# VHH binders against q9xw16, part 18

Target 1, 132 residues: q9xw16
Amino acid sequence: MSGWNAYIDTMTAAAPSIKRCAIVGAADGSVWARTEADNVFKASEEELKTFVALFNDVTQVPAKGADIEGVHYVVPRTEESLIFGKKENTGFFAVKTKSAVLIAVYEGPNEVAAQVRKAVESMQTYLNNAGY

## First folded at step 1 (VHH)

Design k19 (framework vhh_3k1k_2)
Fold by OpenDDE, second read of step 2:
Structure k19 (fold): chain B 132 residues (1-132), chain A 119 residues (1-119)
Amino acid sequence: as target 1 above (132 residues)
Amino acid sequence: QVQLVESGGALVQPGGSLRLSCAASGFTFSDYSMRWYRQAPGKEREWVAGISSSGDSTSYEDSVKGRFTISRDDARNTVYLQMNSLKPEDTAVYYCAREYDSSGYFDYWGQGTQVTVSS
């Protein structure tokens, strides 16, 4: 396991509703770490490349949504370094660090979203402080 | 860019009717639940009506039930509020809002349209 897997474990532990998670390169969408086994993060490299590029202009994302793991999510709004989406009883949070994008896909009612966001933003802060 | 523009507000007599429109742009309208709010002078903004993204579910504030009807036309990217049997207490600025989720969070609002009910 790479050192990045520890951060995956940290996020998933912080928010039990997170089903799948990935840390990818902000520049190219390359996978640095991801959940595996029964909760394997399934996004393709091409999809991730497209996804991380959304952060180049987040203001346009709400108009068209975002795709992760072949699933199209509605994106209600965005922030400079935050994209989140919803689909029925699922959703995702994606945050951008200096060099990475953290993606957490969760399942559950809307109420769990706050915890998921907190988990990924906490990791975002940590990684930013670490220079990543 | 997400934009909501309300129209249809007017001065009407008690018992009259109005239909408000909210034209949406800058997003996939059919994916979102929409709501109407209103704010009277000196009062807090209050929820009036809501409609699900599919249009299959509607909800209303108690004071407007049976009088107001919310609907949507996805082909026109528009949500409507049909207001019948208007009362002076319905006087307010009416706002259209895009719903984020069922928690009651709304992320975009229109500029509002003035409805005045007076004899």
Scores: ipSAE 0.019, ipTM 0.358, lowest interface PAE 5.4, mean pLDDT 91
Fold by ESMFold2-Fast, scan of step 1:
Structure k19 (fold): chain B 132 residues (1-132), chain A 119 residues (1-119)
Amino acid sequence: as target 1 above (132 residues)
Amino acid sequence: QVQLVESGGALVQPGGSLRLSCAASGFTFSDYSMRWYRQAPGKEREWVAGISSSGDSTSYEDSVKGRFTISRDDARNTVYLQMNSLKPEDTAVYYCAREYDSSGYFDYWGQGTQVTVSS
């Protein structure tokens, strides 16, 4: 099923600083699409199931952080349906839609973080409007 | 959980004064530098003031320097912003923030308190 990969391509085209990303089921963390080959998103199903459950109460996340691809990120704050984290030169943005969670991992300075956020929020809006 | 709760916002006349408070919980308050930000409708969040974890260093945005004073009370886990000689341009929602790094982009902040300066 490569249909969902078109959305991955759209996000990475909008923010080239995205190194890896995925679209996963909000209920269970099942992978619908992810970057592959040299840019493969390497989170386990167990890790993703734990990660999507964080959206049940985002206010608790800054106290404990979040794990993606075996990397523990400090989550300085959360916003409605948005979790983001930082560790050294690496960061992520994750947004929840009605039925999906979009995760984008980027590398680089803080100046690129806003572009990555806008890319995932644009896709969040698109998928919500499409009923996902 | 980390919590920052701002209070003290009100409607005041130009030239008036307000003191904002920020009650912090869920972390070791004395270990963190704290900041105040503000955001007017339709504008980006603007940094206003900062105070080091020790309280020995303070910093201010140029437009508020000499009018605003940031302070902290570690025994009460509280940051304050004393605002004097208020101007209509100071109208905004004011947020306190726990500093993450020098950029300010990743700071943890509260829900804010509304300050309106108007006749």
Scores: ipSAE 0.050, ipTM 0.475, lowest interface PAE 5.7, mean pLDDT 88

Design k2 (framework vhh_3k1k_2)
Fold by ESMFold2-Fast, scan of step 1:
Structure k2 (fold): chain B 132 residues (1-132), chain A 118 residues (1-118)
Amino acid sequence: as target 1 above (132 residues)
Amino acid sequence: QVQLVESGGALVQPGGSLRLSCAASGFTFSSYAMRWYRQAPGKEREWVAGISGSGGSTSYEDSVKGRFTISRDDARNTVYLQMNSLKPEDTAVYYCATGPPPLGFDYWGQGTQVTVSS
């Protein structure tokens, strides 16, 4: 077991509406940790490599959307280190740190989304301050 | 299981140089920050130097800045501490440490003894 699983546990405890999440390498999309079992984050290595490359120019993402776990999400807009999207009652927040990308997939209305965003951004701040 | 094994500690004269190595196993080395700590007899363990998982950022305690350099070789799963201009006050057991954030640095090696004396 990767010690990075403690961060998965921290994020899901902070926002219980997170259905699946992962921490991946920013350079190559390699999985450092992800939710397991019934909540397994099931993106392929090829898909994750493509996804993390989106952070090289986030301004292009709203025109194309983003694919996570074989699901195409509409991305309404991006911020410098944040990509988020919606598809019906599901959505995601992905944030880039110095060396990682945190991806959280959730289900629920906009109020739930706000809690998930806060949890992911709090972890992003912590990891950046820790040098990751 | 996570293992860290330090080596390179020795008796050196004041003004001398020494390079410490820490060999890591049991985790994906390149994704973890690494630190060096030291502990002199009767003193608390103190942080010495740190390097990010990407290797892009390094940090040092004030008393060692300009004298010590931390580096890593991800192909060899090894972190290094190059120590120059050694002083008697640098005498301590040196430990390398790592850990997953936010828990920090909770995996430690056995330590390697550095003695700076004439």
Scores: ipSAE 0.012, ipTM 0.180, lowest interface PAE 9.3, mean pLDDT 83
Fold by OpenDDE, second read of step 2:
Structure k2 (fold): chain B 132 residues (1-132), chain A 118 residues (1-118)
Amino acid sequence: as target 1 above (132 residues)
Amino acid sequence: QVQLVESGGALVQPGGSLRLSCAASGFTFSSYAMRWYRQAPGKEREWVAGISGSGGSTSYEDSVKGRFTISRDDARNTVYLQMNSLKPEDTAVYYCATGPPPLGFDYWGQGTQVTVSS
């Protein structure tokens, strides 16, 4: 287990609604760490490569949506370093650091979204300060 | 040479409080996140809490939320775990660990025993 798994554990434990997480390279979507065991993050590297490329022009993402783990999500809006999506009672938050993309997939009503966002943004801030 | 030394473990009654300390040396403490883990008899070591290098971000496992507080004093190179409303299921050896990269791998202390029993 790489040291990056510690960040996965931290994000996963941040809220019960968070089910799966991944840390991937911002440049190529390579997997640095992901949830495993009972809640395996299942996105392929090819899918992740496409996903991280969305950050090159986030303004177009709401029109297209985003795919994670073979699931298509509606993206209501984006920010420069933030993409989030929704599908029924599920969603995801993805934030970009200097060199990585953090992804958290959650299950629950809209009310849990704020807590999930806070979790990934907190980690984003830490990693940015650490140079990642 | 990175070194972590935990202290503060004791025997306490249910509902009691303890404050654990972890003294760190051998690295730029303020630049790294710190974490607390615990391992109960016959169980796997589990993550308990984490704090970012700046101290601006903290996180906890669900079972300790509202009861435990992680904090740090960078001037003393020390991370703390304030444990309130202790329960018997909190009984474990508690370990301090450095954050993940950029160190490249985790460093651990020897652990300190916390026993909650009536």
Scores: ipSAE 0.022, ipTM 0.313, lowest interface PAE 5.2, mean pLDDT 90

Design k20 (framework vhh_3k1k_2)
Fold by ESMFold2-Fast, scan of step 1:
Order: sequence, then C-alpha cells, then structure tokens
Structure k20 (fold): chain B 132 residues (1-132), chain A 119 residues (1-119)
Amino acid sequence: as target 1 above (132 residues)
Amino acid sequence: QVQLVESGGALVQPGGSLRLSCAASGFTFSDYSMRWYRQAPGKEREWVAGISSSGDSTSYEDSVKGRFTISRDDARNTVYLQMNSLKPEDTAVYYCAKEIDYYGSFDYWGQGTQVTVSS
C-alpha cells in the first residue's frame, strides 16, 4: 500500500457513489494509487498518458470527448483544471493539481454527480496546499 | 419553468434525411449546453450528439459520426439535429436535453419526436 491510497480512501468515504477512482501523475499518467479488487480502475498506461495530456489544453476536449477505461465519454464543457464527462447513467470528474490528476468514475442521478464533484474538488484543494 | 419541445420526426426511407428541432423556453438558452438522445423500443435511452453553450464544440456517438450534425440558433432558442444517410437502426424517439448544472448533468422535458426509417 502506498501513502496515496489514504487519499483514495478519503474520497470514496466522502462520496460513496464513486465506483472507481485513481490518482495519477500529471506529467505522464503514471498510477500513484487506484481502487482495487471489486472496484479496480482498469485504465491502461497508454490511455492515462493520453488522458492527462488533455489538461495541456482543456478547451479542445469538448469537441473530442475523453476515453477512460475504454469507455468514450462526452465532455459537454471544461474548466481550467477540471474535465468532466457523461455517458448514460455513468460519468466522471477529473481534476488537475500541481503534480497529479485525480479521476473519479461514478454512477447515479444528478445529486450523486454534485456529491462526487465536491469530494474531488476538496481533495484537489488539499493536495495543492500540500504541494502536490 | 423549463420546457423543451421536439419536432421534425417522420417516416423516411433508408438513405433519407430529416432535420429535428428542439424549441426551448424558461431559461437563458445561450448559457447552457444541449444534447440529443434517442430511445428505440425495448432499449435504453442512448446519447446521440452534444453542443457546447457557445456552439464552438460538438460531439457525437460513434454510430452517427459523419451522418448527423448538431447545431444551435440562440436567437431562436432552438437546437437542431440534421440527420443524413438514415438507416433502419436509427428508428427511435428522439429527445433533446438541457444541461441542468455545470457538472454536465442533463434533464429532459419533452415527449420526443418519432423517427421511423423503413422502406
């Protein structure tokens, strides 16, 4: 277990509707921590490298969408450090910190999405303040 | 009160074209992203196309790429779906949806419009 697993646990405790999540390096998409076992986050190294590169210019993402775990998500719009997407009853929020990208995949209605975003943004603030 | 009214559905032959319209009211149309969804009998509702609030970005489900075009006319509070090269598998009720929050969540407020592609 890495120390980074504690942050995964904190996010999933704050938003139980998160089905799978990961913390990856912003520069290369290397996995620092992710959910495992029954909730294993299954994105490949190649997919994660491509995904984190989207944060180099988030304004291009709504035109193309984003791929996570082999699933193509429609990205309706982005914010400077936030990419989010929807596909049917599933969705994701991904936020960039100084050196990391947090990705949380969830399922459920709009109230669930709001809870997940709050948890992810709270962790983003914490990690930025910690120098990550 | 938010309202979305879809129209333009019809019976067309394979290879034909249709333009669907969605008239919006009850909100500042230009501030919100819009989407089209469809639902065939006995199947789940499927996302089809999306357009950003500015109109600068569009996105499509893979099976409709190159055949369908989403657009918007903010002066008329209307979103459109131009459907070309229609196939029998495009037969469905089509719904438009408005983004309800900045998280990208969407709501539906119409009966939809029926598109039938048959010989």
Scores: ipSAE 0.000, ipTM 0.135, lowest interface PAE 14.3, mean pLDDT 82

Design k21 (framework vhh_3k1k_2)
Fold by ESMFold2-Fast, scan of step 1:
Structure k21 (fold): chain B 132 residues (1-132), chain A 118 residues (1-118)
Amino acid sequence: as target 1 above (132 residues)
Amino acid sequence: QVQLVESGGALVQPGGSLRLSCAASGFTFSDYSMRWYRQAPGKEREWVAGISSSGDSTSYEDSVKGRFTISRDDARNTVYLQMNSLKPEDTAVYYCATYEDFGYEDYWGQGTQVTVSS
């Protein structure tokens, strides 16, 4: 939905090091909004369906890692509603809300990662409070 | 489920040696930096030793340098702390913890008691 692009814009403004991001349905991985043009989020619908299913049991994820946009990320650990991964200078944060999963891919060092995590978790809280 | 289980704690005399082990499960052990911490009664938990995910770098708190050695065996998902020339001041519960790339501790074990006294 076009309304959902406002949340993409809010996250990228809060953490400019986000290279690509998306908001997808928690049940099926359907894309509600994503970055476009030069920063288009390229994950396939099949990949996103597989990815959101990881939130059914996050404790299994660190042993196997996670795939986003055809890139395999090492997942060092998970929290109840958070999966994050690293690959060289690139990483991602994914958080689950009541009905959505927010995914943000970034590039940069640990200081950048901390900023991206905060932006994504703030949006997660906001959307949960809004009933999403 | 992530678990860290410390073992090897014992009562030893001053000048003695002890080897602590920390067995890890439920995550990709080789991707994590590991640390040992200790906590004496009524005191804050303090960092003791650290080892990088590759095992190439180790670091120690000044009071244990030259006496303690941290090592890891990724095939066994275990981190070790070799403690030599033990002093009564080393008496504490010893904990292992993961140290993630974000610069903070992530997972903690339940601890193992080390007592150094005559």
Scores: ipSAE 0.006, ipTM 0.165, lowest interface PAE 10.1, mean pLDDT 84

Design k22 (framework vhh_3k1k_2)
Fold by OpenDDE, second read of step 2:
Structure k22 (fold): chain B 132 residues (1-132), chain A 118 residues (1-118)
Amino acid sequence: as target 1 above (132 residues)
Amino acid sequence: QVQLVESGGALVQPGGSLRLSCAASGFTFSDYSMRWYRQAPGKEREWVAGISSSGDSTSYEDSVKGRFTISRDDARNTVYLQMNSLKPEDTAVYYCAADLPPPEYDYWGQGTQVTVSS
C-alpha cells in the first residue's frame, strides 16, 4: 500500500457515507490511489483526465455537470477548488490541491453531504500544507 | 411543487429544425442552471446541453455542438432547445432538468418525443 492509500483510508474513515474514493493527478487524472475490493473506484483514465480538466474553468461546470464512473451528476455550483455533484441519493465531492484532485463518491441522505465535504476538505488542507 | 413541462417535440425530416420548450415552476427559476437530456429507445438517458443560471455559460455534448442551442427566458421561467440540422440519431425523448438544491436535486419533466425520419 502506497502512502496515498493511507489518505484514502483517512477520508473513508472520516465519512462513512463515502462509497468510493480516489486521489488523482491534477494535471492528467492519473490514479495515485483509490478504494479497492468491494468499493473499487472505477473511473477510467480518460474520464479522469476530462474530470480534472474541469478545474481549469469551473464556471462552466454547473451548466454541463460532471461525469464520474460513467454516472452523470448535476453540479449546482462550483468553487475555485471544489466541484460537487448530486444524483438522486448519491453525489460526489471533488477538491483540488496543488497537484492532486481528491474525489469522494457518497450515498445517503442529504445530511451526509456535509460530513463528506468536511472529510475531503480536511484532506485538501492537509495535503496543501504538505506541499501536495 | 417543482414542475417542469416539456413541449415542442414532433416528427421531422432529416435536416429539419425543432424548438423545444420547458416551462418551469415551483422554484426560483433564474437562480438555477438548466439542462436538456435525451433518451433513445433501449439507451440510457444522456446529457445534451446545459445553461448556467445567469445564461452566460452554455455547454453541449459533442454530437449536437453547432446544431443545437440552449437558451433561457427568465421572465417566462422557460428554457429552450433550438435543434437545427436534425439527424435520425437525434430521435429520442427529450427531458428538461433543473439543477436544484436539496432535497430535490436533479429534477426533470415528463419529456417530449422528437422523431427524425425521412
Scores: ipSAE 0.025, ipTM 0.343, lowest interface PAE 5.3, mean pLDDT 90
Fold by ESMFold2-Fast, scan of step 1:
Structure k22 (fold): chain B 132 residues (1-132), chain A 118 residues (1-118)
Amino acid sequence: as target 1 above (132 residues)
Amino acid sequence: QVQLVESGGALVQPGGSLRLSCAASGFTFSDYSMRWYRQAPGKEREWVAGISSSGDSTSYEDSVKGRFTISRDDARNTVYLQMNSLKPEDTAVYYCAADLPPPEYDYWGQGTQVTVSS
């Protein structure tokens, strides 16, 4: 397995409520690592290219929402390098680093969402410090 | 060609210490973060520790925090893993990896065997 799969393992260990996640290239949405097998992250190449382009101007995202794995999420607001969304009992957090975008899809209440955000932001900090 | 060569693995008793080295060549070592992974028999490879390209930031898997220390010597193109208070559950082949983007450019060494047993 690629070296990047260890970061997926680290995030899911820190927040077991993450159902599926991926690390993708910020420039093109190419998959560097993702959860596999029964919890496979299912986004297409076209969808991921569209998704990472949202970080070029996050202020436009709340008006349109975001699509991940063919599911349309309502995005209530964005922060400088963070897009998050909700749809019913599911949600996601996506953060941009210098070279990557980390996407984590979860299910559960707000307490679970807080743990997922913390895990994703911790990894964002590590990767930025590593030059990614 | 990118090469990573791990060394320093040995048989040690519980509570012992060991220092692993990874000699890198074929890329500008100081530009990339470095990581250590391990793989126990019959299990998947797991991340152990990481160090940023500058050396200013380090991170560890929870089970090794306080016991293992990652460091680097850019003049020698080498990353180290100092392992203290070793436990039987630390028994594994240890691998060095360079964070070369994208993942298909990641290079793994051949590994070095660490066995912690009486």
Scores: ipSAE 0.000, ipTM 0.120, lowest interface PAE 14.6, mean pLDDT 82

Design k23 (framework vhh_3k1k_2)
Fold by ESMFold2-Fast, scan of step 1:
Structure k23 (fold): chain B 132 residues (1-132), chain A 119 residues (1-119)
Amino acid sequence: as target 1 above (132 residues)
Amino acid sequence: QVQLVESGGALVQPGGSLRLSCAASGFTFSDYSMRWYRQAPGKEREWVAGISSSGDSTSYEDSVKGRFTISRDDARNTVYLQMNSLKPEDTAVYYCARGEPLPPYFDYWGQGTQVTVSS
């Protein structure tokens, strides 16, 4: 995980409104890197396995929502490689690459959500270009 | 066990070319993706190029696209980085890495080879 922590640092530097984030395997939800200590991303292995499986059929997600860190989020719509959700002042963006799923949990108004989306999509592009 | 040995680094003029080589041993070379990274003094190590285990897919950092080409020769257990149109900004220690697609495995790194682009 030490090598992958550099990517976590890059995303949080680009969007300081990210409170917690992780990079996980797309096939199994195994954690490659996550924020730690006071900002620990605390989703269980079982929850992450369920979450990454949502990308197998994103069309079903708006009807049922998504669970991250035991929190149920309303998902208003999805794109083929993007799931995002909102609950009160908290939200998330999750994107799928060839081998990974990036999950960023943030808090704040709509303008910070736009910055978080940009940071996550930039990292998605970078990882896809790196063969992940 | 796993060993990666880079070579080919040199001092070159801007606009020049170099080919870096990385000789691998201690593992089944054809089973692994291979990557090149670089690190300039005082900077973080950055990814430069990658090649899949089959050799069918290559990927590059935007700043080197069109100038650098990664290739592999599985019969010789070697990965190459052909660097053309070199710029002073390309000055760095270049590292070969055996790519591990999923943790808990960390990339295995070589010792690096110094590339300096200056007049």
Scores: ipSAE 0.000, ipTM 0.132, lowest interface PAE 14.4, mean pLDDT 83

Design k24 (framework vhh_3k1k_2)
Fold by ESMFold2-Fast, scan of step 1:
Parts: sequence; C-alpha cells; structure tokens
Structure k24 (fold): chain B 132 residues (1-132), chain A 119 residues (1-119)
Amino acid sequence: as target 1 above (132 residues)
Amino acid sequence: QVQLVESGGALVQPGGSLRLSCAASGFTFSDYSMRWYRQAPGKEREWVAGISSSGDSTSYEDSVKGRFTISRDDARNTVYLQMNSLKPEDTAVYYCAAWEYDSSGLDYWGQGTQVTVSS
C-alpha cells in the first residue's frame, strides 16, 4: 500500500484536472490507494465491486452507463480495457491492467479529458509492464 | 432539431404483450446508444433497457429481464421495446432517450407513451 500512493501522486501531478482517483483490485474492487483529505475518492465497497465487474464484458456498458461515487455517467463507447464517461462538467477514465483497475474522476472541458486519459493510460502501461 | 416520438402504449390485461416504438429524427441515429425509461405516478423515472449504437449489446433492469426485449432498425431510425408477460407493476409512461458523449448531461427525450396493465 505504501508504494501505491506514489502512483496516485504521479497521475495527479501529470494531470492536475484529476479531482479524485483510485487504484483498486480488478478481481474484487478492493482499494489499494486513493486520493484522500479534501479530494477523497468516495465510492463504496459495493459500488466498486459492481464497477470492476463491468470489465468482464465492456460491450454492455454503453447501453446502461456506469456509476462512480453515486454519480451516473453516460458511457458512449468502450475499448477492450477502457471505460470512460461524461456527465455535465465531470467525467472519468477507468482502465484495467492484469491485477488492477485505475479510476480517475476529473472536472473541466473536453480539452482537459485528453490530458487525463494520457495520464491514466501511461500508468496502465507501466503497471502492466511491472506485472500488475 | 432532435425529436423522439414514442408510440404503441395501450391498456392491456396482465400476461399480455405490447410493442413500443420510438421514431428518431434530427440526428445521426446509428451513432447513438438508445434507452427506454419508465415513470409510474409519484415515482422517479427508472431505466428499463438499453441498446448500443452498433446494436450488438443490450442490457435490462433486473425486474424486466426475460420479459422485455430492446431492438433497433437503423434503416428506419427506430428503436423498439417488445414487452411480454406484462404485470400491473409495469404500468407507467414509457420514454425513449438518446445518449451522446458531449451532451453536458442532457438526454434527448421523447414525450412518452402510456402503458396501463389492468384487468
């Protein structure tokens, strides 16, 4: 757990528009690390278990959308290991690695989304290469 | 302008069937995922069924699984909801909605069609 907070810090430094984020277990949604204090990531244990299970069949997600921190997001499409959504001035990117799911919630216009996506995908690549 | 027009609502007896239609105009229908929602008097609007823009994935609220089927006909810009084994609890106004990524949280909604299941 001590090392996992460093990855949260790396992502938020690379994309300051990330308001809250977490690294959770792909099998069970258990929290490995998350933003704390003023920017605490507030998803419940039940919500995270439901969310990570979406990666078992991402093709179902655009029809229904996705819930994070009690907020329902429109998901227009998915990629094999990427779910992303938008609601008004908020959005998220979530990516799956071998053992983890990274979730980043951001606020701002669509131009900001590209920076957030890059930060999350870079961390996904790093963790996959590290065997996670 | 974007328009969604629902039709097919009626009074039916328990165990009956209905097919609802939603005709879309004013946008590129094949680029949008489509959904059905319902609202009973004094209740919140509830999601019922969804179909992806490609049509290759569908999903349903648990209470309607196995009874309702969502489908689409992109050549006719129409989404359908086939409702079988109807129950009194299915009584509601049914709405179709279109979803897009950059919507600012705005759904494109129809006016609704009334379904009443009563003996």
Scores: ipSAE 0.000, ipTM 0.152, lowest interface PAE 15.3, mean pLDDT 82

Design k25 (framework vhh_3k1k_2)
Fold by ESMFold2-Fast, scan of step 1:
Structure k25 (fold): chain B 132 residues (1-132), chain A 119 residues (1-119)
Amino acid sequence: as target 1 above (132 residues)
Amino acid sequence: QVQLVESGGALVQPGGSLRLSCAASGFTFSDYSMRWYRQAPGKEREWVAGISSSGDSTSYEDSVKGRFTISRDDARNTVYLQMNSLKPEDTAVYYCAKDYYPEYGMDVWGQGTQVTVSS
């Protein structure tokens, strides 16, 4: 609750179009920090455990899609440490670091998506360099 | 509007079986994970089982694991709960839901279906 909320604040300040986001443990999907109150990230413990396991073999994800906050997203393609999805005018970016998975949900067109991706990847780089 | 209609509840003997159905309408069913909850008299509504939108992942509350099976039929917009080896402790009204967090203001519940396990 204490330290990890600062990273949520940094990410949302860099990309105000992020509607909800979370930082979760890569091994088990346990929540380290998430947006709260009016922007609460609503994924269940069960869903997050399933979601982080997708990073064990990202090449299979485009065939299945991914579920976040009870919403099924089409995943058009993946990279080794990146899963992203689209559902109408909403979408998400999720990136894996050494110890964490960062998930950001946004709403808007391609210009918004590019901004959100940049913010998430910048935080991924920072956390990897910090040993997380 | 979103509608969820549960059915299949009945009075059964301990050790018996029932299959509950939840017919969904008013949303793109295949896009959502589905859940079953139950509520016994005087108790809070508790989660029972869940199934991902793809159907690849299922989860269960510990007391029902190995006895209950959740499944879905996206062509029919229906979620099922197969209940085997029923116990008196399973007596409750059973509800289905499409949201992961009912406590955050999910107000689209079905009317529920009553399951009573008694001799």
Scores: ipSAE 0.000, ipTM 0.118, lowest interface PAE 17.8, mean pLDDT 81

Design k26 (framework vhh_3k1k_2)
Fold by ESMFold2-Fast, scan of step 1:
Structure k26 (fold): chain B 132 residues (1-132), chain A 118 residues (1-118)
Amino acid sequence: as target 1 above (132 residues)
Amino acid sequence: QVQLVESGGALVQPGGSLRLSCAASGFTFSDYSMRWYRQAPGKEREWVAGISSSGDSTSYEDSVKGRFTISRDDARNTVYLQMNSLKPEDTAVYYCATEGYDFWSDYWGQGTQVTVSS
């Protein structure tokens, strides 16, 4: 009955190069909403729990990278509430809010990545202002 | 000026099917995601389905998964909701909605009434 999928739609509309995305709980990685059907976000519960725990100390992430949907991404650098990675022509942006982590997987060159980052950061700001 | 106009609502028997349409104008339709919401008497408005601007991504509320399909026709500036295996619990006014580049504001249609009853 959750309305969280409306936020998935907002992010994918803002950046059409997002191929799959999800909103998960910051504490446990539980899925609140995700893209479905042919664009289903396929991260396991174990993987998401491990992933959200990366936000406990983002400075360690560039040394080890990050795994999303069984794909290992190189993480070149992090910011306090932002982890992003790249592997060939694919990448992701993940941002932490008070209660949630937003993950967007995209395909395309650097110009595409900039659009995806803007969409994810805009949603992060909105959710933080809404108390999430 | 953004305008959304829903149509297709009707009285249908349980187990029946219905297709809703939403005609959009006043914005570049192909650049925006589209969503369907519904509101039953005495209930809050709930999200039902969504489709990305490209049409590559769709999403559904759990109670309608497998029964409802959202689609879009950008040449006609129209979004559709195909409703199959209708239940009395699906009785509601159905609304289409979109957000502009200002992601924080939704534009809403006037709604179309769907009644599922024997």
Scores: ipSAE 0.000, ipTM 0.109, lowest interface PAE 15.0, mean pLDDT 82

Design k27 (framework vhh_3k1k_2)
Fold by ESMFold2-Fast, scan of step 1:
Structure k27 (fold): chain B 132 residues (1-132), chain A 120 residues (1-120)
Amino acid sequence: as target 1 above (132 residues)
Amino acid sequence: QVQLVESGGALVQPGGSLRLSCAASGFTFDDYAMRWYRQAPGKEREWVAGISWSGGSTSYEDSVKGRFTISRDDARNTVYLQMNSLKPEDTAVYYCAKDIGYSSGYFDYWGQGTQVTVSS
C-alpha cells in the first residue's frame, strides 16, 4: 500500500483512455505507485532507470525513440519536461516534475491523445505544487 | 472530519493590504499542498495561489503575481495569503482548499470562505 495510489486513481479517473500508468522517481526510476491487477504497469526496474535518464537530455530522444514495457515507441518530438511516443494505436505521455516522472500509456485514436495529455499535465502541475 | 476555516476578509480601499488565514484540521496538514481560490459575484470559482506540501514551491495566477504571497505554518496547521496593492477586481469570497489532485472533483475540501471587498 502507498499513499501515492491516490494519484494513480485520480489520473485514471480523469482520462479513462489511460490503460496503465505509474509514478516513478526521477533520479532512479524507482516505482512510487502504478496501476495493478488487471491493468498492471509491467516495466522492469532496469527499463525505468534507462527511461528516466532520457530527461537528462530530451533533445536526443526523437533520434532513438523510447522503450516502455518492452515496447519501442517512435518519439516525434520532445518538450523540456515532456516525452511522448506512439506505436500504431498505442501511445504514452511522460512528464517530469522536480523529483518524479509520471508515465501514462493509452490506447485509442489521436482524438483521445489530447485528453490523456491534459490529465498528465494537470497531475504534473499538482505534483510540482506539492513539492514533488 | 476535514475542516477548513478562512478568516481575515474585510472592506479595504484600492491600494490597501489584507492578510487571510486558513486554519485546517482533520487531516495530516504536512502531507498536502494547499491552495487559495476566489469567487466574484456572477463568476465561476477561480484558482489564485498554491503552496507545496513542503512549502518549497509556490504558484500564482497571472493577475495576482507580484501582489499576493502564499505561505504556511505547519506547526499551526495554517495557510496564509498576504494581499498587497488590492484592486476592485480582487473583490470576491476567498476559499482555502486541500488539493489531492487535478480534475478529481474534490470540492468537499472547500472552507466556508471569507469576503474581501475592495471599494472606494
Scores: ipSAE 0.000, ipTM 0.147, lowest interface PAE 12.2, mean pLDDT 81

